# VH-VL binders against q8ixk2r445to577, part 290

Target 1, 133 residues: q8ixk2r445to577
Amino acid sequence: FFGMLQNKGLTDYCFDYNPPDENQIVGHQVILYLCHGMGQNQFFEYTSQKEIRYNTHQPEGCIAVEAGMDTLIMHLCEETAPENQKFILQEDGSLFHEQSKKCVQAARKESSDSFVPLLRDCTNSDHQKWFFK
Key: E = the ipSAE of ESMFold2; O = the ipSAE of OpenDDE; V2 = 0.75 times the mean of E and O plus 0.25 times the DockQ between their complexes.

## First folded at step 14 (VH-VL)

Design v44 (framework fv_recaticimab)
Fold by ESMFold2-Fast, scan of step 14:
Structure v44 (fold): chain C 133 residues (1-133), chain A 119 residues (1-119), chain B 112 residues (1-112)
Amino acid sequence: as target 1 above (133 residues)
Amino acid sequence: QVQLVQSGAEVKKPGASVKVSCKASGYTFTDYYMHWVRQAPGQGLEWMGYIKPNSGYTKYHQNFQDRVTMTRDTSISTAYMELSRLRSDDTAVYYCARSQHYGSGFDYWGQGTTVTVSS
Amino acid sequence: DIVMSQSPSSLSASVGDRVTITCKSSQSLLYSSNNKNYLAWYQQKPGKSPKLLIYWASTRESGVPDRFSGSGSGTDFTLTISSLQPEDFATYYCQQYWSYPTFGQGTKLEIK
């Protein structure tokens, strides 16, 4: 699976990663932004190791959740995916983070009108359902 | 004085496997990606995959996923590409080429290894 | 895969001519966050490996003569040779590195 990772509940929004420089790809938060249909900063690949990789070009970035946090950040991919970089894309469209036992949900960012993916208790909400387009 | 030196020409029968080597020198082998690209006679360039020498991580193009294996030996700064179950349309020149970790074009290429698959 | 299309497939020219080769991608190669286009150009002479000429659509590789220039953004790119020299007769390829690398079919530049 690869493409633009779109939310079923926030139908116009896709995973988006826009670091200041490709040579500095790690450490910034993954956001949600209006889907533009052109790939670029919204192009992701879901791998057999349960990774969500950023646009498959170099450098290879992998979405991770740091200990104690609920935000998704970009980290460098590793030969063997660490547990904090593993997400199970389930048949119902939920994106399950195994290490935390939480699901990725489209949510409004605190103190702003923007949206971000966050770890939340798993529910049957469409805001927790994702698909590649 | 960066150099990528590949193994010599190979002639194989259909169904056999071929393993091509690419020995790097003049730079830190583990700091760059190593890609494999082939070119059939009179045709264009076709990307097959890459290996990250520092970890051994590989990524293969879908067309080669079930037949190609890329490995490396860091002690001798050498990358390998093995293609199995050869067909006549695998006849091509096979190149190794390096790229920087932070995405650019392929700045250095091996001289190429001609692989001929014929009965 | 991102499809790369070059035109023309072949071109005959004389020394001193200005030649232009175009390359079109099936999707944008412009990364909006850093404003870079993930496109390279290569030169290949018969029996030799490809040689990198240009990367990031317009940046010349070290040692490449300034008569070679790249331009364009998004989906449409151009390689220009401002005053063709005898050693420039070769096949030229564009390549995207936005995703899995893909190459154009090549443009063969021949002596007229």
Scores: ipSAE 0.007, ipTM 0.550, lowest interface PAE 12.2, mean pLDDT 85

Design v45 (framework fv_recaticimab)
Fold by ESMFold2-Fast, scan of step 14:
Structure v45 (fold): chain C 133 residues (1-133), chain A 119 residues (1-119), chain B 112 residues (1-112)
Amino acid sequence: as target 1 above (133 residues)
Amino acid sequence: QVQLVQSGAEVKKPGASVKVSCKASGYTFTDYYMHWVRQAPGQGLEWMGYIKPNSGYTKYHQNFQDRVTMTRDTSISTAYMELSRLRSDDTAVYYCARSKYYGSGFDYWGQGTTVTVSS
Amino acid sequence: DIVMSQSPSSLSASVGDRVTITCKSSQSLLYSSNNKNYLAWYQQKPGKSPKLLIYWASTRESGVPDRFSGSGSGTDFTLTISSLQPEDFATYYCQQYWSYPTFGQGTKLEIK
């Protein structure tokens, strides 16, 4: 699967990664933004190694969650995916982060009207359901 | 064995376009990025852009993005690089080279295609 | 672009000499999570395509003689040929693959 990774509950929002410097993609937070259908910052690939890859950079970026954190940040992909980069995309649309045993949820960023994907306890919420478009 | 085989030499007039091919064999074409790098006579190596064969996604260096188009045909494991509105300073050897998705050196290169632009 | 600077631009040496070529990047090529430097070295002989010698700054490509070695980390890198052979006279390039590829300007190794 590859394309725009869209939320079932926040129906107009997609995973988006727009680093301030295209030559330094590591370390910034993945956000949710209105789906524009143009690919680019919103083009991701889900792989058999359980990675969510950012295809618009070489080397490819791979979404990760650092220990103790709940935010999704961009890392570089590696030949063998480290555990913090592994997400199980389930049949019901849940994105389960194996290392933390939590699910990716579309959430409002604290103190703002912006949205971000965050790790939360797994629930049956549509805000935890994702699909490629 | 892995091979990248490029099309033959081209001679073009200023203003024309050229399309160079690069046929891959010996590996899964869609598992590697295909890059294009050129080298003017007596000069160094200049990266032009890449294509990701499995999706068709392309990224071009700013110096070329208004004149270059990279495509591929997965049914014949072939990548293409078309450069339009040729100038005399586009005279160079054009190479294709592959890299891994997680970043790597270019372990295999095509033999090069000489493109000469003269009036 | 990440700028790669090589020195010297050319050097003359004799068979048996130890040769050192340096490469500097405008930003760090070290990825802390895997402790790898995203840097490669190539050899190019006249009329031929470049040949990969070293990747990850210090790992020799298969078939490359052990007289070739790479070292360095972050922004400063070195390619060393411990005992120069006649077939080693060529142009050498460093290349970063931390982001969109850029090459050093090259070092031409000539016979004295």
Scores: ipSAE 0.731, ipTM 0.897, lowest interface PAE 1.1, mean pLDDT 92

Design v46 (framework fv_recaticimab; at its last look DockQ between E and O 0.94; V2 from the best seeds 0.79)
Fold by OpenDDE, look of step 15:
Structure v46 (fold): chain C 133 residues (1-133), chain A 119 residues (1-119), chain B 112 residues (1-112)
Amino acid sequence: as target 1 above (133 residues)
Amino acid sequence: QVQLVQSGAEVKKPGASVKVSCKASGYTFTDYYMHWVRQAPGQGLEWMGYIKPNSGYTKYHQNFQDRVTMTRDTSISTAYMELSRLRSDDTAVYYCARSKWYGSGFDYWGQGTTVTVSS
Amino acid sequence: DIVMSQSPSSLSASVGDRVTITCKSSQSLLYSSNNKNYLAWYQQKPGKSPKLLIYWASTRESGVPDRFSGSGSGTDFTLTISSLQPEDFATYYCQQYWSYPTFGQGTKLEIK
């Protein structure tokens, strides 16, 4: 699966990553932004290694969850996907993070009008459902 | 064995275009990035850009983005690099080289294609 | 672009000598998550394509003799040839692949 990773509940919002420095793509938070399909910042791929790749850069970036965190941070992909980069995109649209055993939820950023994907306890909320478009 | 075989030497006039080919064999063409690197006479190596053979996605160095076009034909495992509006300082040996998506050195290189631009 | 600076630009040595080439990057090439350095070394002989010697800063490519070794981390890297052989006279390049690839200017190793 590849393309824009769009949230079902938060309509018209997609995973978005736009690092300020192309020579330093790791360490920044993945956010949600209106799906526009323009540029390279909304193109992701779900791989057979259970990675969510940001594959418009070389080396390719992979979304990871750092220990103790609930945010999605860009890391570099590795030949063998590390545990903190493994997600299961389930048939019902839920995006499950294996290591934390939590689901990715579209949420409002605190004290902001912005939105971000956050790890939360898994529910049946449409805000935890995702699909590639 | 892995091989990258490039097209033969080219002699071009300023303002012309050149298209160099790189045929890959001995591995799955779409599993590796294909890079293009040039080397002017007596100079170092200069990365020009890469193509993802599986998708055709390209990234060009800023110095070439307005003049270079990288393409591929997956059916024959061949990558192409076209450089337009040639000038004398484009005279160089042009190499194709592969790398993996997770970041690695260029483990296999083409034999190089000499492009000479002269009036 | 990440700038790679090699030192020296050229050097002369004799067979059997220990040779050291250094490479410095304008920013760290160390990935904290896997502790790998996204740095490679190449050997290029006249009229030939570059040959990969070392990747991840210290891992020898298959078929590369043990006399070649890479070390360093972060921004400072070293290629060492423990005992120079006749076939080792060539130009050597470091390369980063932390981001879009860039090469050092090269180090020409000549016979004394």
Scores: ipSAE 0.843, ipTM 0.933, lowest interface PAE 0.6, mean pLDDT 95
Fold by ESMFold2, look of step 15:
Structure v46 (fold): chain C 133 residues (1-133), chain A 119 residues (1-119), chain B 112 residues (1-112)
Amino acid sequence: as target 1 above (133 residues)
Amino acid sequence: QVQLVQSGAEVKKPGASVKVSCKASGYTFTDYYMHWVRQAPGQGLEWMGYIKPNSGYTKYHQNFQDRVTMTRDTSISTAYMELSRLRSDDTAVYYCARSKWYGSGFDYWGQGTTVTVSS
Amino acid sequence: DIVMSQSPSSLSASVGDRVTITCKSSQSLLYSSNNKNYLAWYQQKPGKSPKLLIYWASTRESGVPDRFSGSGSGTDFTLTISSLQPEDFATYYCQQYWSYPTFGQGTKLEIK
């Protein structure tokens, strides 16, 4: 899949990545932002290696969760996907992180009006359901 | 086995445009980024931009942003670079070269296309 | 924007000599997550396309003779030719692929 990765529960919010420096895309947090489809910030590819790629940059970025963390951070993709970069987009729309055995949930960022995807225990919440547009 | 074959030399006047082709063979064209690099006589290598052949997405170096267009035709495994509003200092050899999506050195290069811009 | 600086700009040497060429980047090319440096070395002979010698700073491309080796990490890198052969007289370039690529200005290696 390629496109905007939308949340079902948090209506009209999409994965968004806006690094401040094109020469350093690594290490910033993925956010949720109102879906607009303009520019390159909201286009991601889900691959057969179970990666979520930010591929409007070279080298391509891959979303990861570092051990013990719950935030989605941009890493560089590698030839073989590291375990912390593998997500299963399930038929019910849940986005399962294999290494942590948790699901991606839309959440409000602490003390702000901003939203972010975070790992949480898997539930049937619509805030844990995602689809490409 | 992998081969990048570029179109022939061109002589142009200032203000004209040039379109260089790069035909790929021996690999899956859409799995690799295609870069364009030029080299003025006696000078070093200057990166111009790339195209991702699968999607057609392009990124250009700021020095060429308003004058270069990179395209491809996946049905014939061919990439194109067009440079407009040519000046005499655009005289150079223009190369295509490929890289992996996860980042790599350029393992295969085209033979180069000499573009001469003179009045 | 990532500036690559090579030294020397030119070098004169004899067949059999050991040669070292250095390359310095304006920012680190080391990715801590995979412990790899996003740096390549190329050889270019007159009238020919560049040829990839080394990638990941120290990995030889297939078919490149053992006399070529790369070393260094972060911002400082070297290419070493251990015993110069007649076919090694060429211009050598370093290149970063941490981001949109930039090349060093080149090092011309000539027969003494």
Scores: ipSAE 0.641, ipTM 0.882, lowest interface PAE 1.4, mean pLDDT 92
Fold by ESMFold2-Fast, scan of step 14:
Structure v46 (fold): chain C 133 residues (1-133), chain A 119 residues (1-119), chain B 112 residues (1-112)
Amino acid sequence: as target 1 above (133 residues)
Amino acid sequence: QVQLVQSGAEVKKPGASVKVSCKASGYTFTDYYMHWVRQAPGQGLEWMGYIKPNSGYTKYHQNFQDRVTMTRDTSISTAYMELSRLRSDDTAVYYCARSKWYGSGFDYWGQGTTVTVSS
Amino acid sequence: DIVMSQSPSSLSASVGDRVTITCKSSQSLLYSSNNKNYLAWYQQKPGKSPKLLIYWASTRESGVPDRFSGSGSGTDFTLTISSLQPEDFATYYCQQYWSYPTFGQGTKLEIK
């Protein structure tokens, strides 16, 4: 699967990565933004290695969650994916982060009008359901 | 065995365009990025851009952004680089080279295609 | 662009010599999560394509003689040839792959 990774509950919003410096894509938070259909910052790939890759950069970025955190941040992809970069895209559309045993949920960023994907306890909420478009 | 085989030498007039091909074999074409790097006579290596063969997405260096087009044909595992509005200082050897999606050095290079631009 | 600067531009040496060339990047190429430097070294002989010698700053590519070694971390890197052979006279380039590729300007190794 590859394309825009869209939320079922927050229906106009897609995974988006817009680092301020193209020479430093590592360490910034993945956000949710209005789906625009132009690829670029919203073009991701889900791989057989359970990675969510940021396809519009080389080397490719891989979404990760650091221990004890609930935010998704961009790391560099590695030949052997570390555990913090592994997500199971389930048949019901949930994204299960194996290392933390939590699910990715569309949420409002604290003290902000912005939306971000965050790790939360797994529920059957549409805000935890994702699909490629 | 991995091979990248490029098209033959070209001689062009200023203002013309040139299209160089790079045929890959010995590996899964869509699992690696294909980059284009040129080298003017007696000078160093200059990265021009890449194409992601699986999606067709391209990224060009700003110096070539308005004149270069990179494409590929996955059915024949071939990448193409077209440079338009040629100038005499586009005279160079043009190389294709592959890299892994997670970032790597360029482990395999084409043999190079000499493009000469002269009036 | 990440700027790669090599020194010297050229050097003369004799067979059997130990030679060192250096490469500096305008920003760190060290990825803290995997402790790898996104830096490669190439050898290019006249009329031929570049050949990958070293990747991850210090890992030797398969088939490359063990007299070639890479070292360094962050912004400062070196390529060392411990006992120069006749076939080693060539131009050497460093290249970062932390972001979109950039090369050093090259170091021409000439016979003394």
Scores: ipSAE 0.731, ipTM 0.899, lowest interface PAE 1.3, mean pLDDT 92
ESMFold2 (binder alone), look of step 15: mean pLDDT 93; pTM 0.944

Design v47 (framework fv_recaticimab)
Fold by ESMFold2-Fast, scan of step 14:
Structure v47 (fold): chain C 133 residues (1-133), chain A 119 residues (1-119), chain B 112 residues (1-112)
Amino acid sequence: as target 1 above (133 residues)
Amino acid sequence: QVQLVQSGAEVKKPGASVKVSCKASGYTFTDYYMHWVRQAPGQGLEWMGYIKPNSGYTKYHQNFQDRVTMTRDTSISTAYMELSRLRSDDTAVYYCARSKHFGSGFDYWGQGTTVTVSS
Amino acid sequence: DIVMSQSPSSLSASVGDRVTITCKSSQSLLYSSNNKNYLAWYQQKPGKSPKLLIYWASTRESGVPDRFSGSGSGTDFTLTISSLQPEDFATYYCQQYWSYPTFGQGTKLEIK
């Protein structure tokens, strides 16, 4: 699967990654932004190794969660996916982060009108359900 | 055996376009990026851009983005690089080369295609 | 673009000599999360395509003789060829793959 990764609960919002310097794509938080349908900063690939890859750069970026954190951050993909980069896209559309045993949820960024994907306890909420467009 | 086989030499006039092909064999074409790198006579290597064959996504170096188009045909495992509005200083050997999604350098290269642009 | 600078631009040596070529990047190529440097070295003989010798700054590509070795980290890298053989006279390039690829200008290794 590849395309724009859209939230079922926040119906107009997609995963978005727009690093301030295209020569250094790592270390910034993945956000949610209005889906524009053009790919680019919103174009991701879900792989058989359970990675969510950012395909617009080479080497490719892979979404990760650092120990003790609940934010999704861009790392570089590796030959063998490390555990912090593995997400299970389940039949109901939930994204389960194996290492932390939590699910990716669309959430409001504190003190802001912006939205971000965060790790939360798994629920049946539409805010935790994702699909590729 | 992994092989990248490129189309033959071309002689073009200024203002024309050239389209170079690179046929891949011995691996899954859609699992690797395909890059294009050129080398002018007596000069070093200059990266032009890449295509990700599975999606068709392309990225071009700014020096070429207004004149280069990279495409692929997955049914015949072939990548193409078209350079338009040719100038005499586009005379070079053009190479295709593959890379893994996570980097690790270019482990296989085509044999090169000589493009000569002369009046 | 990340700028790659090689030195020397040319070098004369004899069979059996030990040769070192250096490469400097304008930005660090070290990724702290995996402790890898995103740098490769290539050999190019006249009329031939480049051949990958070393990747991750120090890992030899399969089939490359052990007389070739890479070292360095961050911004400063070295390619060493111990006990030069006749087939080693070629042009050598470093290349970063931390971002969009850029190459050094090349080092031509010539017979003395």
Scores: ipSAE 0.672, ipTM 0.886, lowest interface PAE 1.5, mean pLDDT 92

Design v48 (framework fv_recaticimab)
Fold by ESMFold2-Fast, scan of step 14:
Structure v48 (fold): chain C 133 residues (1-133), chain A 119 residues (1-119), chain B 112 residues (1-112)
Amino acid sequence: as target 1 above (133 residues)
Amino acid sequence: QVQLVQSGAEVKKPGASVKVSCKASGYTFTDYYMHWVRQAPGQGLEWMGYIKPNSGYTKYHQNFQDRVTMTRDTSISTAYMELSRLRSDDTAVYYCARSKHWGSGFDYWGQGTTVTVSS
Amino acid sequence: DIVMSQSPSSLSASVGDRVTITCKSSQSLLYSSNNKNYLAWYQQKPGKSPKLLIYWASTRESGVPDRFSGSGSGTDFTLTISSLQPEDFATYYCQQYWSYPTFGQGTKLEIK
């Protein structure tokens, strides 16, 4: 699947990635931003290896969660996807991070109008349901 | 040295197809988008689409979607652009160009391939 | 498509002159989340491929002389050549990449 990865509960928001520059594509947190429909920093691919790839840049980045963390950050994609980069997109729209056994949830950054995807215990909340648009 | 070397000039009749090649060297072929841009005589630049060489994913401008096909062969670092059902107004110089960013930063361009559509 | 309009269509100038070319987009090219303008400038000499001069509206491409500079934000952009040289004879194009790429119609720079 290719497209903008949109939240069912936070309906106007999509996965978004704004690296500092094209030579520093890894190491920063994935955010949620108002869906603009133009691809750009919101254009992702869900692969058969269960990766979420950032399609706006070459080479592509892969979303990952580091051990003990709950934030999604951009890593370099590897020839064989490591476990911290695997997300199972389930039929109900949940994004399940199998290594941590948690689900990706849309959440507000404290004291900010910014939103981010975070790992949380899995619930049936619409804030944990995602789809490609 | 980075080079994009395109195939030679083509003369075609209306209704025919043309396939232009663009061979890349001097960099990792799969680390950059490959775009196709054309320029009719005395006119400006017109973007046609791109291919991501690592996956084969393509995106075409709406004006070309029904007639253009972009492909690549990673074993020889070559991209191809085929335009079918040629019309006289397809007469143009066709360029390949690479970028790291989606749609921009075309830092290296091929030398261009002149395609003339004439009866 | 986003329409790009350049002015002037042609310009005659002498070596050493300061030259200004403008580019206007039909929609804003500023992405508020990262404060970047999705605009590039190219130089094309007769019979040659275009050459990238500037991207992100004001970032100069490696190897481009510092007499070339880009400025502007949103819908209005400017390319400036601070002291024109003989090799600067060319047509200059702006290009947006906020959506599918579109180019301005070009500004032809004639050296007297």
Scores: ipSAE 0.319, ipTM 0.800, lowest interface PAE 3.6, mean pLDDT 89

Design v49 (framework fv_recaticimab)
Fold by ESMFold2-Fast, scan of step 14:
Structure v49 (fold): chain C 133 residues (1-133), chain A 119 residues (1-119), chain B 112 residues (1-112)
Amino acid sequence: as target 1 above (133 residues)
Amino acid sequence: QVQLVQSGAEVKKPGASVKVSCKASGYTFTDYYMHWVRQAPGQGLEWMGWIKPNSGYTKYHQNFQDRVTMTRDTSISTAYMELSRLRSDDTAVYYCARSKHYGSGFDYWGQGTTVTVSS
Amino acid sequence: DIVMSQSPSSLSASVGDRVTITCKSSQSLLYSSNNKNYLAWYQQKPGKSPKLLIYWASTRESGVPDRFSGSGSGTDFTLTISSLQPEDFATYYCQQYWSYPTFGQGTKLEIK
């Protein structure tokens, strides 16, 4: 699958990555933003290696969660995907992070009107269900 | 065996367009990025852009963004680079080269296509 | 763009010599998560396509003679040819692949 990765519960919002410097894509947080349908900073690919790749950079970016954290940040993809970059996109639309045993949830960023994907205990909430457009 | 075979030499007038092809064989075309790199006579290597064949997504260097178009045809494992509004300083050898999605260096290159822009 | 600065621009040497070519990047090419440097070295002979010699700064491409070695990390990199052979007279380029590719200006290795 590739396209815009949209949330079922937080309607009209998609995974979005727009680093301030195109020569340094590593280390910034993945956000949620209004789906614009133009691809670009919202264009992602889910692979058979369980990666969520950011296809607008070479080397490709791969979404990761560092140990003990709950935020999704951009890393560089590697020849062999490390455990912190592996997500299982399940049939119900849940996105399960294998290393932490948690699910990706659309959440409001603390003290702001912006939204971000965060790791949370897995529930049957629509805010934890994702699909490609 | 992996091969990248490019189209033949072109002679163009200023203002014209040129379209160079690069036919891949010996590997899964959609597993690798295709880059275009040019080299003016006696000069170094200049990266122009890349295309990801499985999606068709492209990225161009800012120096070429307004004049270059990169496309591909997955049914024949061929990538294309079209450069428009040619100037005499576009005279160069144009190469295609592949890379892995995670970065690995360009392990295979086409033989090069000489493009001469003259009146 | 990440700027790659290569030195020297040309070098005269004899068969059997040990030659060293240097490459500097305007920003670090070291990815701390995997300890890899996103840096490659190429050899180009007149009228021919560049040939990959070294990737990840120090890993030799299959089929490349062991007299070629790469070293360095971060912003400073070196290509060494330990015992120069007649077929090694060529132009050498470093290239970063941390972001949109950029090349050094090249080092022409000439017969003394």
Scores: ipSAE 0.733, ipTM 0.896, lowest interface PAE 1.0, mean pLDDT 92

Design v5 (framework fv_recaticimab)
Fold by ESMFold2-Fast, scan of step 14:
Structure v5 (fold): chain C 133 residues (1-133), chain A 119 residues (1-119), chain B 112 residues (1-112)
Amino acid sequence: as target 1 above (133 residues)
Amino acid sequence: QVQLVQSGAEVKKPGASVKVSCKASGYTFTDYYMHWVRQAPGQGLEWMGYIKPNSGYTKYHQNFQDRVTMTRDTSISTAYMELSRLRSDDTAVYYCARNKHYGSGFDYWGQGTTVTVSS
Amino acid sequence: DIVMSQSPSSLSASVGDRVTITCKSSQSLLYSSNNKNYLAWYQQKPGKSPKLLIYWASTRESGVPDRFSGSGSGTDFTLTISSLQPEDFATYYCQQYWSYPTFGQGTKLEIK
């Protein structure tokens, strides 16, 4: 799957990664932003290694969750995907992070009018349902 | 076994365009990025851009983005680089080179295509 | 761009010599998660395409003689040829692949 990774509950919002420095893509948080259809910072790939790749940088970025955290951050992809970069995109649209046993949910960023994907206990909420467009 | 074979030498007038091809064999074309790197006579290596063959996504160095177009044809495992509005300082050897999505260095290069721009 | 600086720009040596070429990057190429340096070394002979010698700063490419070795981490890297052979007279380039590729200016290894 290639495309914009859109939320079912927060219907106009897509995964977005816009690092402030193209020479340092590691460590910044993945956000949710209005889907624009232009590709680039919203163009992601879901792979057979269970990675969510950021295709607009070389080497490619791979979304990860660091131990003890609930935020999705950008890491570099590796030859063999480490466990913290593995997500199962299930048939119901849930995005399950295997290492933490939690699901990716669209959530409001604290003290902000912005939205971000966060790891939460798995529910049937549409805010935990994702699809490629 | 793995080969990148480029099109032959070109001689162009200033203002013309040139399209160089790079045919891949011996591996799955869509599993590797294809980059273009040029080298002016007696000078070092200059990265121009890449294409991701699987999606067609391209990224060009700022120095070339107004004049370069990179494309590919997956049915014949071939990548293309077209440079327009040629100037005499575009005289160089143009190389294609592959690498992996996670960055692994350029393990295979084409033999190079000499492009000469002169009046 | 990440700037790559090589030293020296040219070097004269004799067969059997130990040769070292250095490369410095304007920012760290070390990825802490996998402990790898995103740095490669290439050899280029006149009229030929570059040939990959070393990747991940110190891993020798298949078929490359063991007299070639890479070392260093972060911003400072070295390519060493332990006992120079006649076929080693060439230009050598370092290249970072932490981001969009940039090359050092090259080091030309000449017969003394």
Scores: ipSAE 0.733, ipTM 0.898, lowest interface PAE 1.0, mean pLDDT 92

